# Designs tried in a protein design chat: VHH binders against EKC/KEOPS complex subunit cgi121 (cgi121). Part 28

Target 1, 174 residues: EKC/KEOPS complex subunit cgi121 (cgi121), of Schizosaccharomyces pombe (q9p7j3)
Amino acid sequence: MILPLFPETQVHVFVYENVSNCAAIHEQLISQNPIYDYAFLDAATILYKKQVYSAIIRALEDRRDEQMKTKTIHSEVILSLSPKTEISSAFRQFSMTKKSKNIVVVKIDSKLTEEEEFERLDKLVEGNRVEFSDEELQKLIDFKVLKKNYKLDPSTLENPLASILSSIALRGYS

## First folded at step 1 (VHH)

Design y16 (framework vhh_7yz9_2)
Fold by ESMFold2-Fast, scan of step 1:
Structure y16 (fold): chain B 174 residues (1-174), chain A 120 residues (1-120)
Amino acid sequence: as target 1 above (174 residues)
Amino acid sequence: QWQLVESGGGLVQAGGSLRLSCTASGSTFSSYAMGWYRQTAGNEREWVAFITSGGSTTYADSVKGRFTISRDNAKNTVYLQMNSLKPEDTAVYYCAAEYDSFLGWESDYWGQGTPVTVSS
């Protein structure tokens, strides 16, 4: 995927459903095993492709401006999904957990092709790959989680896209 | 094993200043990001300020320009300098050691809390 403000940045996004080994993956992420250097998100928190792309763009802007708050671009993507600058809260809200069932995996600045990343991730993730599309994401979302994470009123829950994107783009300016 | 001990809280009048300290017992202090949080009656703990292992700082909007977080790795200590205090800053203040992993920052260790009361 090509980002308008970052045309030379390689971005790959993968979606897995019915993942059985989230506890094992979680342990590798805590230990910072370099093989697992991806952003591992709980799919229960992601409703739109644009939501993920907005977080990626914000993370890349923060890296460009030397304003990253986390160690890696991938953890910065996780932070950037949050409507606030409360760092520990953002990771609790959006990161995969040991009990996650469906995950969204983001890779930035890959040294591998998309196909090579697929082959690598298929060895790490015990689940079914699905298309990164709004259609597939809408099958995996938990609206209670979405409402809580973005503090949505019932009226905005009918069409939350604008509120979510605004929250990501204006993080820290609430 | 980690232990975080806060000190420096107390009673201060509006417009005054306090300096909070948090000292860690442990050999890995320099590898952790350190944070200050506060909790008021009836509310969850809210983040106030963070300092990364490399010294980069971030602040909640409510305290920007008034509070300064700093660290001294030789003393295993993180500080919060609080200036121009307001009654709304009255809270119990906690320090936390945050591990920066691929899952992001996790509060691995918490202090016991130190109360700060700002009178009008």
Scores: ipSAE 0.052, ipTM 0.458, lowest interface PAE 4.4, mean pLDDT 83

Design y17 (from y1 with A97T D98E L99P R100D F102L G103Y T105G S106E P107T; framework vhh_7yz9_2)
Fold by ESMFold2-Fast, scan of step 1:
Structure y17 (fold): chain B 174 residues (1-174), chain A 121 residues (1-121)
Amino acid sequence: as target 1 above (174 residues)
Amino acid sequence: QWQLVESGGGLVQAGGSLRLSCTASGSTFSSYAMGWYRQTAGNEREWVAFITSGGSTTYADSVKGRFTISRDNAKNTVYLQMNSLKPEDTAVYYCATEPDYLYSGETYDYWGQGTPVTVSS
């Protein structure tokens, strides 16, 4: 679990389906509006809760060790989902696009309660909130995207979780 | 309002080299990541190379070891040095830019006009 390793860090994860305003959100992210300081992920790329938590842990470890490659902890979460250490590749692979329909939103270092973050995000995101659960994520995943992003082959399809988590935890180090 | 102008394309023999340039105008360049894409007739644009504002580079597997992306922030220019060119590198090459690190998406902001590259066998 992540809480014992980073007990001072508040982490909230939200899932929205049928989002109609991804283009507007994308424009706010491009303008670097601080109200939108979250990691906005395309849900087509996320299969498991553990996938998201592993990326969060990796990002927090890199921040602790002063090894972040990006300017914000939320950008570092997006980078940390990628098996490569290349920022642009990670964003193209995992981040929300103007055409995204379902998204996963991560907030780190929130000074707000989960309920207060829900209230703020509900004003920013025009979609339906769903539970952050493996069951809900599996309704939104695109397996073609997942296979491409993690270079999965038939042998890893039998247990994609282990391969995904290994890729995240051991990214850029042999 | 950003304007991107690609140049340096042309006809070259297999095994030859070309250097493409993309010059940005209308805003500060040094805070933006830059990339190169290519497109053949009838196909979608294919990512080729990317360089962050900080200088980190990434390459498509098809061009690794042959192409080098670099930037000159004083000239607001990104370059693609293409060595050991192959007929399959024939395409129109496009330059794109994105905001630093909070950009999300498969396409960059502010695509250029493109510069054609033809590699003859």
Scores: ipSAE 0.008, ipTM 0.161, lowest interface PAE 8.5, mean pLDDT 80

Design y18 (from y1 with D98H L99I R100Y Y101G F102S G103P S104L T105F S106R P107T Y108G; framework vhh_7yz9_2)
Fold by ESMFold2-Fast, scan of step 1:
Structure y18 (fold): chain B 174 residues (1-174), chain A 121 residues (1-121)
Amino acid sequence: as target 1 above (174 residues)
Amino acid sequence: QWQLVESGGGLVQAGGSLRLSCTASGSTFSSYAMGWYRQTAGNEREWVAFITSGGSTTYADSVKGRFTISRDNAKNTVYLQMNSLKPEDTAVYYCAAHIYGSPLFRTGDYWGQGTPVTVSS
């Protein structure tokens, strides 16, 4: 996908369910293996496509303004999902773990087409790819995790979109 | 101070083999993931092979089946065994140490000075 504010930035988002090798992927991520330069998110934390895009836009804005707080654009996406600016907390809240079963994977600045990234990523992830859509994401979300990560009341949990997007957009300024 | 010293580069004929070594100073070597990278004149540095602290390995598609990365933690050394060398493998080879949790920490990677490899036809 091409973003309106960043038309020269290529963005690809992939969703995998029933992933069996999350422990192996996690070891590669903590080792900084260059092949794994993606944002690997726990799908239990993602409810909407707009949630992911808002975090991507925020990360790209921080890179443009030379205000990134993490080492890579992909780790900045993970940080940008959090309502707080604390890096370790954001990674505990949103990044995949050894125990994850379903994941959302984001690639920014790819030199490859979406199909080529798909072929590469399918070799790294042992799971079933599904469509990046609100319908598929709602099958994988954990509402208890969502409530905790965004500090949602029961009343906001019934329709959380605006609250989530505000948390992402106003992080560090609210 | 921490340093990486590469050795083993040189001139070799196509189809030949070379073994590169990278020795690290410092007490935390066994905790670091290690990588080999190469750079040709006028081009960006490209990744070649990677080994985690636990010994898991990954390779660039251009070298799979020909190159083998390994480590000896007792000697603080990482190796790159290069077999069936091609003229396209001609480059300066760099060793790098990668610190776990780099996305969370403001600690950089450590790089060696490089060792040249020339493969003649």
Scores: ipSAE 0.012, ipTM 0.345, lowest interface PAE 8.7, mean pLDDT 83

Design y19 (framework vhh_7yz9_2)
Fold by ESMFold2-Fast, scan of step 1:
Structure y19 (fold): chain B 174 residues (1-174), chain A 121 residues (1-121)
Amino acid sequence: as target 1 above (174 residues)
Amino acid sequence: QWQLVESGGGLVQAGGSLRLSCTASGSIFSDYDMGWYRQTAGNEREWVAFIYSGGDTTYADSVKGRFTISRDNAKNTVYLQMNSLKPEDTAVYYCAAGLRYFSTSGRYDYWGQGTPVTVSS
């Protein structure tokens, strides 16, 4: 995918359901294995494609402006999903855990095509690939987790997308 | 209603220069990120140059060093200065505008009608 705000930046997003090896993947992430240089998100926290893209855009803006708070662009994507700038909280809220079942995987600045990244990820992730679409994401979301992470109340449920995107885009401005 | 109007296209010889302008009506122009795209027959629109609301710029590899994008917020206008033009730059050029929040879907909020540029050898 090409982002109009960052047209030179190659972005790939993958969705896996029924992943059986999340504990193994998590151990590789903690070990900082460079083969796992992706943003691994818990799909229970992602409702919309625009939510993921908003976080990617914010992370790329922070990289451009030399304001990244984390070591890699992929960890910056995870931070950028959070409405608050607190690294530990963001990772607890959005990153995959050993107990995750469904995951969203983001790759930025890939030197590989989307198909080549699929081949690599299929060797790392033991699960079923599904389309990155709002329809598929809505099958994997946990609304209790979403409401807690974005502090949604009944008044914001009328337009949850706008509230989520505003929280991501305006993080640190108010 | 918000509208983008392009101007400055035309016929030019290889090695020549053209300056494209895109003027926006209404709204707060300074809040928008602006881009130039081009389309040749049989191909999808391809990105050419981009300028953020804050003034930072980025360019496609095919035009780096030859094209310069700039903006004048007081005139609600974005410009594309095209130097050292090549026959392969022949295309219809489109101006696009989007707010950061709404550009996250890979779409712009507003597009111009396009202005043709023909570069002869």
Scores: ipSAE 0.000, ipTM 0.103, lowest interface PAE 19.0, mean pLDDT 81

Design y2 (from y1 with A97R D98G L99S R100L Y101F F102Y G103S S104D T105R S106T P107G; framework vhh_7yz9_2)
Fold by ESMFold2-Fast, scan of step 1:
Structure y2 (fold): chain B 174 residues (1-174), chain A 121 residues (1-121)
Amino acid sequence: as target 1 above (174 residues)
Amino acid sequence: QWQLVESGGGLVQAGGSLRLSCTASGSTFSSYAMGWYRQTAGNEREWVAFITSGGSTTYADSVKGRFTISRDNAKNTVYLQMNSLKPEDTAVYYCARGSLFYSDRTGYDYWGQGTPVTVSS
């Protein structure tokens, strides 16, 4: 994917369902294994492709402007999904856990093609690859988790896209 | 004040062996994962081997079966045993403390100054 404001930045997004080794992946992430330098998100928290892209764009803007609050672009993507600028809270809300079943994986600044990254991730993730599409994400979302993370009321829950994107774009201001 | 000092590099013939050492000065060495990276002139650093605080190891495909990473927490040292060396292993080798990927703690990645390895044919 090419982003209009960041045309030289390579971005790949992958979705896996029915992942059986989330506990092993989680252990590698907390141990800071460089092979696992990706943003590993719990798919229960992601409803739209635009949600992920908005977080990526915000993270890239913060890197460009030298305003990153975390140490890597991938952790900045996780922070950028949160409506608040509290790092621990964002990770608890959006990062995969050892109990996750479905995950969204983001890679930024890859030196590899999308296919080569798939080959690498298929060795790390024991699950089924599915298309990164709104239809597939809707099958994996947990609306109770989404409502809690973005503080959605019943009137916005049936069409939450604008509220989610505003929360990401205005992180820390509202 | 955390510092990493690499040693053990040098000139070796193809098929030979070298053991690199990286000694850390600083607190809580046993709590950190450690890795080895290498860089050739004009190229980006590439990851070579990784060891967790618990001793679990992972290797780049290019070195699997030939290199072994290990650690001695009592000596604050991580090692890279390099066997069956090839000319393409010629590089400056760097020791690194694990970066902050998914941590709520701020900090800096620490790198050593590197130790050069030259493998002649």
Scores: ipSAE 0.011, ipTM 0.247, lowest interface PAE 9.5, mean pLDDT 82

Design y20 (framework vhh_7yz9_2)
Fold by ESMFold2-Fast, scan of step 1:
Structure y20 (fold): chain B 174 residues (1-174), chain A 120 residues (1-120)
Amino acid sequence: as target 1 above (174 residues)
Amino acid sequence: QWQLVESGGGLVQAGGSLRLSCTASGSIFSDYDMGWYRQTAGNEREWVAFIYSGGDTTYADSVKGRFTISRDNAKNTVYLQMNSLKPEDTAVYYCARSPLYWGSTRTEYWGQGTPVTVSS
C-alpha cells in the first residue's frame, strides 16, 4: 500500500489464521533474531484494516519527527495501536503471545519485493494465510479484548471505528 | 518508574553453581514477564532465560538443562539458578522485564548488570 504522507515507504501486511508455532515465533522475538524484524500482532486485537494503517502512519510520523519511543519502526507500530504511551501496556494489549492463534504481521521498509516477503514469512509462520481485509479480520477479532484495549462502552461497540482511530491518533496528546 | 537490581554475581570455578537474584521496584511485578540476558565484551546482549507472568519458562539452547529461571511474586524477585557452569558462561548478566524483544532500549526495562566469571 501507498501512504499519502509517506509515498516511498513500502508497507506489507499479512494475516495468518490457525498458527501452530506462536511459541516458537515468540522465542525468536525474545532472542531479538533479526530475521523476525516485523510487527507481530494478535489478530484478536485488530478489527479493521484502517486500524492497522493508522498505527503505521503514527509510527512513521514519530520516526520522521525523531520521537520514536522504541528500538524499531515495527515495535513503534505496536506501541502506536495503544491509546497510551506506555510500552509494556501496548505490547500486553496488542502483541502476539505464545498463546496466540491468529496473527497480523506488518513489514515496513523491506529491501525485498512484496513477493519475496510473502515467501519469507510463509517459511516463518506455520498457519493459513488469509486476505488482509475487514471481512477476514472480523472472523478473528475478540470483542472482549477490543473493548478492554480501547475502553469502549456499549454505545460505541457496534461501530467502534471512529473511536479506535481517534485513540490511535491522539495517543499521548490529551 | 521501574527499577531492577541484580545481585549474586561473582567468581566461581568451572562445574560450580551460582544463583542470581533480580528485585523489582515500582509497578506490579506479578503482571510482567521477566528475562535474563548476558553480554560479553564487544558483543550484543544475548537472551538466556525467560519466565512468563503465568510461570511458564523458556531457555536458550546453550543453557537448557543447566540453568533454571524462577520467580517469587510476593518478593518481587526473579532468580537464575546456574548449575554446571562453564568458562563460556562468563559474562555480565542483566535482568529485564517485558517487553524486551524489539521493544525497549530504556534503562527502566533493564537492570545495571551483575558480573559472573567462571574460571577453568
Scores: ipSAE 0.234, ipTM 0.613, lowest interface PAE 4.7, mean pLDDT 84
Fold by OpenDDE, second read of step 3:
Structure y20 (fold): chain B 174 residues (1-174), chain A 120 residues (1-120)
Amino acid sequence: as target 1 above (174 residues)
Amino acid sequence: QWQLVESGGGLVQAGGSLRLSCTASGSIFSDYDMGWYRQTAGNEREWVAFIYSGGDTTYADSVKGRFTISRDNAKNTVYLQMNSLKPEDTAVYYCARSPLYWGSTRTEYWGQGTPVTVSS
């Protein structure tokens, strides 16, 4: 996938359910294994495709402007999902954990086609690939976690997408 | 199946305090988000405070720093501690249970309301 604002950057997003080896993947991430150079998100925290795209775009903008707060573009995606500026908080809120069962995987700067990237990633993730769609994400979301992460209230819950996107976009802006 | 009963309303002087209670008769109280709302005659009901099933809280700007929402799951009760009350806080206060599903702020159950009057 090519984003219009970043035509030179290829992005792929995958969704896996019933992943059995999240703990193993998590250990590889902690050890900074370059083979696992992806953003691994807990699907329980993701409600919309646009939420993911917004975070990706924010991360790419930060990179473009040389204002990344984290070490890698993928970690920046995780940070960009959060309304908070603290990296540790963002990771606690949105990153895949050892206990995760469903995940969203983001690849930035891919040199492969979507199918080729899937074949590569499929060797790392032991789970079932599902469509990256709002419908599928809705099945995997934990609303308790979502409401907590974005501090949604009765007024903002009427349009959670707008609230989420605003939180992402305005992070660090008072 | 669920019923909510508010209590604790009354007359209080400006600057005073009042504690409202709302007791639920339904099961699995701990799994539901609860909220306090208030309404004056001729106006729309507005939310005041919200407490999630996980215990996190959020408040309307007009009551931040003065009101505190809490819950006791063992008693199936949600509370609203109101401090530094102002005449503009005068309203009928309602307790509500909020469903936990996507795309909706629909409240499933309401109490009968308890009146709060703050005199100047």
Scores: ipSAE 0.020, ipTM 0.373, lowest interface PAE 6.1, mean pLDDT 90

Design y21 (from y19 with G98R L99S R100G Y101F F102L S103Y T104P S105T G106R R107S; framework vhh_7yz9_2)
Fold by ESMFold2-Fast, scan of step 1:
Structure y21 (fold): chain B 174 residues (1-174), chain A 121 residues (1-121)
Amino acid sequence: as target 1 above (174 residues)
Amino acid sequence: QWQLVESGGGLVQAGGSLRLSCTASGSIFSDYDMGWYRQTAGNEREWVAFIYSGGDTTYADSVKGRFTISRDNAKNTVYLQMNSLKPEDTAVYYCAARSGFLYPTRSYDYWGQGTPVTVSS
């Protein structure tokens, strides 16, 4: 995928369901294995494609403006999903855990094609790839988690898109 | 320049305990995630324990239940309490600091010089 505001930046997003090896992946992330340099998100936290794209765009804007709060673009994507600037809170809310079952994986600045990244990830992730689409994401979301992460009231929970995107774009000021 | 200084290493008998300390001389310590790594001769540094800027902790499976990481932001210090020590815990222990999150990154911002720990059988 090519982003209109960042046409030179290669972005790939993958969705996996029924992942059996999240504990192993988590260990590799903590050990800083460079092969695992991706943003690994818990799919229970992601409702829309636009939610992921908005976090990616915010992270790329912060990198362009030399305002990143974290040291990697992938960790900045995870932070950018949160309306708060507290890093530990954002990672507790949106990162995959050892117990995750469905994940969304983001790769930025890849020198590989989408097909090549898929082949690499197929070796790292023991699960079923599904389409990155609103339909597939809505099968994997946990609405209780979504409500807590974005502080949604009952009225906004029925149509949360605008509230979520506002929270990401205005991080800390909404 | 940010500097991390480790202390508390030494020789201890199997089953014993040690507490390692790592003190930062730079500002904004409270905004950093802190970790402990260890290295044995001929091997790369392995992660041991991690504490996020917000206070949450995570541990390598090899030390879970035996080691406890904590921090004191007022003293710019992170601690590693090591209990029920085993000979295989013998290593040089390194403190590391990052602005942000350890996942999915390749490097730390700052490293200490290391403190040796020897556990006798």
Scores: ipSAE 0.006, ipTM 0.201, lowest interface PAE 9.4, mean pLDDT 82

Design y22 (framework vhh_7yz9_2)
Fold by ESMFold2-Fast, scan of step 1:
Structure y22 (fold): chain B 174 residues (1-174), chain A 120 residues (1-120)
Amino acid sequence: as target 1 above (174 residues)
Amino acid sequence: QWQLVESGGGLVQAGGSLRLSCTASGSIFSDYDMGWYRQTAGNEREWVAFIYSGGDTTYADSVKGRFTISRDNAKNTVYLQMNSLKPEDTAVYYCTAKPSYLFGSRTDYWGQGTPVTVSS
């Protein structure tokens, strides 16, 4: 993927459905195993490709400007999905849990190709790989979770994209 | 699995100071957001202060300007410095930890609680 202001940065996004080992992955993330240095998101929280890209861009901007609030670029992606700068709330809202079934995985600064990252992740994730597309994401989203996370009202529910992107871009400006 | 042990509570006169400590064991401390809650008899626990793994802090309106939360990652310890204590601060104080890299789960770790009594 080519980002407008960060073409030098390798970015890969993967989607897995029907994942059976989320509890094991979760334990590895808590232990800070460097093999698991990815942003593991609950797919129930992601509706659009642009939602993920906006969080990635915001995280990269915060890193460039020396304004990261978290330890890694991957945790900064998770924070950047949230409309607020409160780290624990962002992780509760967007991170994979041991009970998650479908996940979105983001890798930044990979020295591997997309194909090589797929091969690595297929060893870590026990699930079915699907295309990173709006169509696939819309099969996995939980609209109650999305509405709550972004405080969507009835007037924005028919087309929430602009509201979601604005929330990500304006995080911390309140 | 994670154990949080609070210390530093006790009896103090109004206007005095106390420093609470919470030491974590079992897992890597630096990846956790740490906080303090308090509970008075007959009431639910209320949030007091929180320090995120990235260093940002937040405080309840009732303690702003009087309490300071800090952490020492090398010692796996979070502190709550309580100044200008009031009788209304009398409560059992609980340390809590939330994993900062994850979670979508709402499971928090809690200490056993340390009582603070402010006279009058």
Scores: ipSAE 0.000, ipTM 0.125, lowest interface PAE 12.0, mean pLDDT 82

Design y23 (from y19 with L99Y R100S Y101R F102L S103W S105P G106S R107G; framework vhh_7yz9_2)
Fold by ESMFold2-Fast, scan of step 1:
Structure y23 (fold): chain B 174 residues (1-174), chain A 121 residues (1-121)
Amino acid sequence: as target 1 above (174 residues)
Amino acid sequence: QWQLVESGGGLVQAGGSLRLSCTASGSIFSDYDMGWYRQTAGNEREWVAFIYSGGDTTYADSVKGRFTISRDNAKNTVYLQMNSLKPEDTAVYYCAAGYSRLWTPSGYDYWGQGTPVTVSS
């Protein structure tokens, strides 16, 4: 992914379905293994490429402006997906868990090519890679989870993208 | 500005119980996630239990069914109730506080100094 506002920042986004080792990955994240320096998201929470893109841009803007609320850029991406600035709530809502089956993985500031990151992640994630596309994401989304996370009502469900992007951009933070 | 003070460790016989406590000071405790880790000589710190700010919990397989993590936000305290203790539970136990770091390899924002637990047969 090429970001017009951050052209020198390397950003890679990967999608895996039918992941069998989420509990092991979660343990590695908690144990501080530097090999796992990525944002691991539950795909049940992601409907559109633009949703992930908007969270990445918001996180990069907050880093540029010295307004990050979390310790790492990857954690800031997770926070930036939330319509609220409550950090623990954002992580419960969007981070992968031991019970996750499908995940979205974001890497920022990679020193590797996209192909090299694919090779590395394929060794860490026991699942099937799929294209980072709206079509593939819409196969993995849980609409009940999405509706709850963004507080969507019947009037906004007809155009959830606009509502989600607005929530990310206007999270109640300057 | 934020400090974690641990207590409750000690010597106990196999099959016994201990309750560890960790009290946070200097910040808004209720917004943070809390974890317990343990370390034996010559080994890396091992994750034991985790509790989200909202009360949801997760446990390492080695302690599941025996240990219970809980929190009291009014007291800024997290607890680890350890039941059916085994000699292999002997370790220094560390309290950790964080939010972003639980999902990144950078680790936790804050650590306690550790409290030793020895389980003898």
Scores: ipSAE 0.005, ipTM 0.313, lowest interface PAE 10.9, mean pLDDT 82

Design y24 (from y19 with A96V G98H L99R R100G Y101S F102P S103F T104L S105T G106S R107Q; framework vhh_7yz9_2)
Fold by ESMFold2-Fast, scan of step 1:
Structure y24 (fold): chain B 174 residues (1-174), chain A 121 residues (1-121)
Amino acid sequence: as target 1 above (174 residues)
Amino acid sequence: QWQLVESGGGLVQAGGSLRLSCTASGSIFSDYDMGWYRQTAGNEREWVAFIYSGGDTTYADSVKGRFTISRDNAKNTVYLQMNSLKPEDTAVYYCVAHRGSPFLTSQYDYWGQGTPVTVSS
C-alpha cells in the first residue's frame, strides 16, 4: 500500500482467524523478541480498514514530527488506535492477548514484499489467513469491545466509522 | 560512521564456555540497542539475545539460562557470555545495533561481519 504523505513507506496488513498459538506469540512479544517486530492487534477491536489506516497515518505523522510516545512505529500504531494518550490503556484495549482468537498484524518499513512477509508470518502464526477487507473484519469484531474502547453511545452506533476516525485523528486534543 | 568488530569466537568442547565481544566505533553507543544473532549451515539467521539501551535483556528459548548478554557503555562494547555450550550452538555469531527498541520497525542499523563458534562433542 501507498500512502499519499508517505509514498516511500511500505505498509502491509494481514488478518488471521482461528489462531491457536496466541499465548506463544504473546510470550515472544513480552520477551521483546525482535523477530516479532509487528503490531499485533486483537481483531475483536477492528471494524474497518480505514480504522487501521488512520492509526498508521497518525503513527507515521508522529514519527515524521519526532513526537512518538512509544519506542517503535509498531507500538505507535497501537497507541494511535486509542482515543487517549495513555500508553498502557491503549495496549490493554487494542493489543493481542494470550486469549485472542483472531488477529490483525501490521508491518511498516518492510524491506520484503507482501508475499515474503506472508511466508515469514505464516511460520509465526498458527491460523488461517483471510483478506484484509471490511467484510472479513466485520466477521471478527466484538461490538461490546468496540463500544467500550471508543465510548460509543446509541447515536454514534448508527455510524461508528466517523466517530472512530475522529477519535484517532483528535487523540490528545479532545 | 559506525563499525561493529566481533571477537572471542573459536573452538570449544561441549560443556565449555566462550565470551564474545562486539566493540562499536562511532558516537552515542549508549543510545543503541545491541544484540546477537547466529546462523548455522542451511538455516536462516536466528536471534539469540538482545540488550536495550536502558539495560533490559531478552533471550531466545534455546539459550535462556545458558547465555548472558551485557554491555559496557564506557568501552562501547556488548558481550555474550556463553556457558554450557552444546554442539548445536555451532554457528557464525553476528553482532547488531539499532536505535528504537524494543521492537524494530526496519532492518538493524548495523551488523558485524560475524565470528565463528565451533562446539565439538
Scores: ipSAE 0.000, ipTM 0.165, lowest interface PAE 13.4, mean pLDDT 81

